# VHH binders against Dermatopontin (DPT), part 8

Target 1, 183 residues: Dermatopontin (DPT), of Sus scrofa (Pig) (p45846)
Amino acid sequence: QYGDYGYPYQQYHDYSDDGWVNLNRQGFSYQCPHGQVVVAVRSIFNKKEGSDRQWNYACMPTPQSLGEPSECWWEEINRAGMEWYQTCSNNGLVAGFQSRYFESVLDREWQFYCCRYSKRCPYSCWMTTEYPGHYGEEMDMISYNYDYYMRGATTTFSAVERDRQWKFIMCRMTDYDCEFANV

## First folded at step 27 (VHH)

Design e4 (from d6 with Y50W T95A)
Fold by ESMFold2, fold request of step 28:
Structure e4 (fold): chain B 183 residues (1-183), chain A 123 residues (1-123)
Amino acid sequence: as target 1 above (183 residues)
Amino acid sequence: QLQLVESGGGLVQAGGSLRLSCTASGFTWRMGWFRQGPGKEREFVASISWTGGSTYYADSVKGRFTISRDNAKNTLYLQMNSLKSEDTAVYYCAAEGTFTSELPDSESGYDYWGKGTRVTVSS
């Protein structure tokens, strides 16, 4: 199999980050280090390289006020070929992503890695704009600077563009002890 | 909006060392240092990716300067050793904002800038 004659690794690597967690159409499993949550998501679409996306994630420690995560788990699968809406159960915060590509539908299935902080509850939740803004465009979502935590997403899929738009569900967490198990 | 605050500048003798710091008010992907000497255009010094896995240095500082970052503290560092009179400049901390394919030594790849900290190297 013969590739592009240009400088593919330079074009492949974004000089602004450490590279991508996956090759196009490659399955991947990404978890933040313990006690950290996803604060930024980057992605680039490669039409000529499989009509799929490469992903990069950044994690940061939660504030001391959230305490230690009490449990972490992989949430239920969001199947390939479907448009879906999901948040982490049990007031969990997104701390990772897992995905597998299916050539039969030219799309990916998705799972969130979720971590629960038992003493804190989400509130003031909102949904981001579309990422990417238009199918095929780069995705650059940063949440840490706004004191919001990712709780999940809703997605729309285009079979024609072979791409998926995301709206991330972002919530603040209480700064006081909260007795509810799920809000 | 992201804010960058440099510190650690001052007067040092040639051959000496200084460590510059830059504290960011929040998350940023790539960060870098630029400098502007008296009567000169601002020039690239060094840059570092979020994880530290990708670093770049201007030829004039390779082997003498080391860039690093502590993401838990949102702080960027520049360790400057074996200082020369030509290193005299105002040093600016810079951070990438919007995702870009610009090269790490291009000013246009950085959306956020500090006010700068002055380094003077005396002979």
Scores: ipSAE 0.358, ipTM 0.665, lowest interface PAE 2.8, mean pLDDT 85
Fold by OpenDDE, fold request of step 28:
Structure e4 (fold): chain B 183 residues (1-183), chain A 123 residues (1-123)
Amino acid sequence: as target 1 above (183 residues)
Amino acid sequence: QLQLVESGGGLVQAGGSLRLSCTASGFTWRMGWFRQGPGKEREFVASISWTGGSTYYADSVKGRFTISRDNAKNTLYLQMNSLKSEDTAVYYCAAEGTFTSELPDSESGYDYWGKGTRVTVSS
């Protein structure tokens, strides 16, 4: 269909057209299609709307070398207002996000949706730079190297700026099953 | 970091149809088509958001061209119907690299470009 494109920095956004998974102050649950993992995260900050963010997620299929996901689950909740570090248990990969907004702290709680691929093992893990670069700015993280998978994140929250910064934990995965301790 | 490769260009008679493809080496939030005719400046053709839910077309191609994308294949398409001699051009695939305030029809809103594929419409 034909239509006008809304500027992403404008106050008004077309929820369906822009692909945002949430409205400000609203909870959301996003899961990648089966056999896909999160490869990109985009977010815009709105100070007027409770210092909250709208979120976009992009998923891509995992390579054949990983096979099909053997199981998927929701991880434990990371509480609003708190700084946290979390990776998918059992060497899982991030395949979705769930979040609720809390007015009392002007922040969100977060859960990872994780998928495990047989007994593949992570290696060569590293943390990304902070997203957004500065509090209040737009967040735009894209994994340009598809050999690396999102395993989790560490986040900081500013009670002054009422915003959260993310560092994503990225790892390579073996193309064979192995015994490896959870990271 | 992103490479774009166009294909599908060729010679077609006026009133005919042609489908262009652009394969990206990775994911991008916004993709578009631009074209440059002989002796003309490059001009916007169409853009599409990552979900495919938001499309934008130049007035000159509205109703005739359709932009679409398959994210699973990292491929962008341009279905061109009712082609005219004025549509003769090198068609370029473009992709957004970072969050931008630029409008979808602005070249500056795109960071990655293909080498182009030539479309010739004979009268």
Scores: ipSAE 0.808, ipTM 0.897, lowest interface PAE 0.6, mean pLDDT 91
Fold by OpenDDE, fold request of step 28:
Structure e4 (fold): chain B 183 residues (1-183), chain A 123 residues (1-123)
Amino acid sequence: as target 1 above (183 residues)
Amino acid sequence: QLQLVESGGGLVQAGGSLRLSCTASGFTWRMGWFRQGPGKEREFVASISWTGGSTYYADSVKGRFTISRDNAKNTLYLQMNSLKSEDTAVYYCAAEGTFTSELPDSESGYDYWGKGTRVTVSS
């Protein structure tokens, strides 16, 4: 039925329907298919459900010029309740997210799943605006420029609003191997 | 910002089949098909979420049309079988641009539109 399409009216979303990877207060582990990276992030905030968010991630294949991922790994944990800055090590690109909810702080911890593509190097990096624009609002980030890849994020957490804002770090990648393992 | 280009329209006999394609310049969370027949208002045909897990059809096309998408190619498809004269219309590809609470069959839920491709079903 038309009314059963998902966000944002529904409190809980089914993973199989709209791609929401979690229910409120539940952990999740999401990985892009092989050779794909995250290009969009959508999230709904629910104050009554522990000031938590449901998350939806979209992945797209990297261009052929970038080649196949040479290795993928989980980065170190970014702790709940803390503001943090993290980029994929070894010039990796964000290809997934892992998170679990902590009732004690009404927040989530986060891990990036990163994939390295040969010895490609990032350049022309910039940080996006804040997502969501305001605490408690819906989050909707789409990278329309496929020349830029998500390398990581910096986040702020409001102890008052019990919500987290994200700025994503976006970079271009060289179409050749560089000498720097970590830029 | 997002560009949509439809293709695949043409003349087909009643009972025949046709496959429409819509190429998007980038990713979008939700895509759909609308159509406008001669002297009629534009109407909803079908929609699909980015995962393909949520599909919706107008009653008039249910069981005959199939919407699908290939995200790797940023392409939306509409397989139209058992075509009827009533299916004659310009078919428009539509894409969601912003997070919306609108129903998938609402035009207001879509921010980007193609120029349309004409489908003519002869009796």
Scores: ipSAE 0.815, ipTM 0.898, lowest interface PAE 0.6, mean pLDDT 92
Fold by OpenDDE, fold request of step 28:
Structure e4 (fold): chain B 183 residues (1-183), chain A 123 residues (1-123)
Amino acid sequence: as target 1 above (183 residues)
Amino acid sequence: QLQLVESGGGLVQAGGSLRLSCTASGFTWRMGWFRQGPGKEREFVASISWTGGSTYYADSVKGRFTISRDNAKNTLYLQMNSLKSEDTAVYYCAAEGTFTSELPDSESGYDYWGKGTRVTVSS
């Protein structure tokens, strides 16, 4: 049962109920169920707890037209304290996240879990606005158009605010196999 | 930008059961049911988190109603058992749009609403 709580006042969440994948300063590894990709990201910031964030991810099944994922893998690590840009290799889609917190920089390293669907190719890609809108604020990104898939992200890190802003890279995928292995 | 469509309402005899459905056009972190009876204000019925693992019920329906959701189908359900005449109302599906500090039973915590489905319980 829900307690009498609301965001952002309560920093403690029931992981079994609300799906938060981590406590502050703790690492986590989250993977979507088979055949699903990430469609939403929610996060709350806690300055007192190491300027860290708790994360929540939502997954949704891919359309039947894409078929089953043919391969899934972990991408290269994006280092804490660094600004980075990364998309899934081999035209993969983001299907999970792995992260570890580093006290020395008050930041996290990040790793994408990616899944490829046959030889489908991305097209009509765009980047979202910044999430969160401002450092220290709650992050709430939802893909309202299921024709677009998360391919990756670009992030900026503030050494002053000790927080990270995200822009997600969203793309459409062909409903046919294309010639290019990595677009 | 999120659309909600309720279904499953109808006439049922007291003590009977009914199952409501709500189809959403997309994903939401929180969904709920509200109802408005004749001459009454709209009131909270039940709420469910995106995982389906956390639920919240009004005292008046606790033990009789069960809220659930199927994220793969973007569908919210309300299983109503042991129905009473007092349960007669238009039932509304609601969904959270953005982060909110509001409690799960607060109407203001929900941004999207369906048009409602009528449930009539005859005595």
Scores: ipSAE 0.807, ipTM 0.893, lowest interface PAE 0.6, mean pLDDT 92
Fold by ESMFold2, fold request of step 28:
Formats: C-alpha cells, sequence, structure tokens
Structure e4 (fold): chain B 183 residues (1-183), chain A 123 residues (1-123)
C-alpha cells in the first residue's frame, strides 16, 4: 500500500496509552478496586463529537494507617448545565465517577463514588488549579503527594465553550479517630 | 517533586541476568528505562504504560529484556537476561510528567528521572 514515512503508531500517538473508560456521548460508571482511591484523572475534549469528553482514571491503595473502607456509596447527582460544588458526605474519599451525557445541553451530569475510612477526618484541604487550564484543552490531574486524597470538586461550565473546568478538593486525613460514634 | 530511586545494578558475567527496580514516590502514567554507556549518549531501553497494555523496547534489547510494573507498590522493573558487554551502562528510571504527544521512546516525554544504577557486564 502507501509508503508511510515513519510508523503510523508514532504519528498516531494521541495521548491514549491506556485507552478511555467511555466513548463520546456514552454514559459510564467507574469504581476503583476495593481499598483504592482515585489519584489521577485524564480527559480529552471532542468538539465534533457532541462537545463531550472521554475520561480515564487511575487508582492507588490507601496507606495501611487508614485501614479498610467501612462503607462506600454514590453521592447525589450534580445536574448537567450547572456549576456545582460537592464533597463526599461523611468524610468520604473519592473512589470513582459516574456520568451521563445529554445531547440537549451538550454536557454531562456527575456523581462521585465515595468511601469512608473509619472515623478519620479531612484536614489541610486545598483546591487544585483549573482542569483543564483552558476550556477545550486536555485534562491531566495527578495527585503527586500521596498524603493528599481527593474529597470532591467544584466545577464551572461555559455555555459558550460547552465545556467544564474542574478544581479538585484535596485533603489530608487524620491517622487517628476524630469522631466519636454512639454504640 | 516526584522521586525515582533505582536499585539492583552491579557486576555480572556475560550471559548472566540482573533485575533492576525503580520505586516512585507517587503515581505516574508511563514509565521507562534509559541507559548511558561509556562515552555514549543516553539511549532508550524500554517503556510501559500504567496498565501494562503498551510496552516498547529498543531493538538492541528486544527478546532479552522485559519491562514490568507493580502499580500497588509504585515499582518499575527491568529483567535483563542474556547480558552482553555492550549492555554495560548506567540505567536510569524515567517517568512521564505532563500529558504528552511525545513518542514513548523519546527522552522529551519524561519529566522525572532517577540518579541511575550502574550495570557492568564482564566478558
Amino acid sequence: as target 1 above (183 residues)
Amino acid sequence: QLQLVESGGGLVQAGGSLRLSCTASGFTWRMGWFRQGPGKEREFVASISWTGGSTYYADSVKGRFTISRDNAKNTLYLQMNSLKSEDTAVYYCAAEGTFTSELPDSESGYDYWGKGTRVTVSS
């Protein structure tokens, strides 16, 4: 066939070494394996495919000092087309994402999968910069400091650009129980 | 910010085997091994994606070296078999930092580097 100069995979390298959890317009549900939390988020924007995004996530085990998660749940829905702020209830840590796409608004609704670790409490919380840095750009958020855990996010949505910027809420967790439960 | 620490280097006879390890202080997507022989420029050896579904090898090591990773331990490995004198080099662990369109065998696709571990193969 045609003599391609250079290998197609080298020219084709599109940032998707490990693929994406969803096709454009596809709903998805992603959960970390048991005892793991989300530590990285990747995404690309596809204007021609409904002004939507493909996503990928990576998870890592929590340190032994946090123990096993005591319960996990899906948080309440954050509606498409709106700005929103959400953290996991009950001091939970983000261990997954669920989303559906709506053609009518060219946007997605979102839910966090959250896991609670005993009676540990978040502290020294901070918000990341915007991801993506500019609407339509690739997103590549990595939690480089393993001492911080994702608790949730705040998002802004541009009706003009039809894209959503995220700031992730990252917190340390105590290595001692800070809540007292009634027996 | 991300720290990479190699280990497992040493002296070995030609035809022998060594296993290199690299521990990372945190998560990284793609990782790789590079090496620099005496008086030579640093060259690509192997790389592996986060899931292990995408691996690349330099032609000079293909069939003899195997790259792998244990993501739960943030550890990258290089199993080196059938070692030759030309494999003598300082071996560097490297990790992707930014989301990049660089080829997996290009140094410019890796933002974090270890200090290296020396491998000497004697005839």
Scores: ipSAE 0.310, ipTM 0.640, lowest interface PAE 3.3, mean pLDDT 85
Fold by ESMFold2, fold request of step 28:
Structure e4 (fold): chain B 183 residues (1-183), chain A 123 residues (1-123)
Amino acid sequence: as target 1 above (183 residues)
Amino acid sequence: QLQLVESGGGLVQAGGSLRLSCTASGFTWRMGWFRQGPGKEREFVASISWTGGSTYYADSVKGRFTISRDNAKNTLYLQMNSLKSEDTAVYYCAAEGTFTSELPDSESGYDYWGKGTRVTVSS
């Protein structure tokens, strides 16, 4: 019953003129349009307005070589107040984010929206630097390489700073047919 | 590292219309148009956010020019109507790079620039 105590989800794609998907402490559920994946993440930290972040996500169509996604799903919850590491199961690529804020822990829980591209497999994965570089700073993660896709993230949490640093897990996709269910 | 290529410039009669395009080589947040007329400094024309929900126009073009973008094609447009001789300029496409607090009409808020496309408005 973890969802019974959090701020409720609200469905948005664009909340403000600047494209933020949430207000401070507001729950949100964001999905890329069909056939698209997350290619950029932007976020600001609002210390004076509840010590929470507003998020902005951008999506782009996958190359034709990946085909259409065969299945999409919300991954298991990453609990608020904890550090975590998660990739999309079943070789999925990140195509969205869902989050709720919990006053009991002064932090958010997180879920990835994942989409499977069954003809290709991830490989040659790497982890980005920290976003933000220091707690409380703005985030501006942009994928400049067409050949790398977001698979998930690892995060660290500071109870003192009331903030979370992200390292995104980025992988290439094979240029040959590949039917393995996992990396 | 982002490349911007303008097209659609040319010679047009006063009162006429012209549509400029700018193709980007990849994702960008805010984009804009600037112009430099003969013997003048470069000036802001219009800008648009990634979502298209936030647009800004210079007073001199407001009501006559429309900025838009097609994110699936990485393409920015400028529809120019009711053209005047004062609109004669080289038009530059610009894109935001680093996250910035700069105002949307400030050149310093844009890190990537195209080579420009020439527009000549004749009487």
Scores: ipSAE 0.334, ipTM 0.645, lowest interface PAE 3.0, mean pLDDT 85

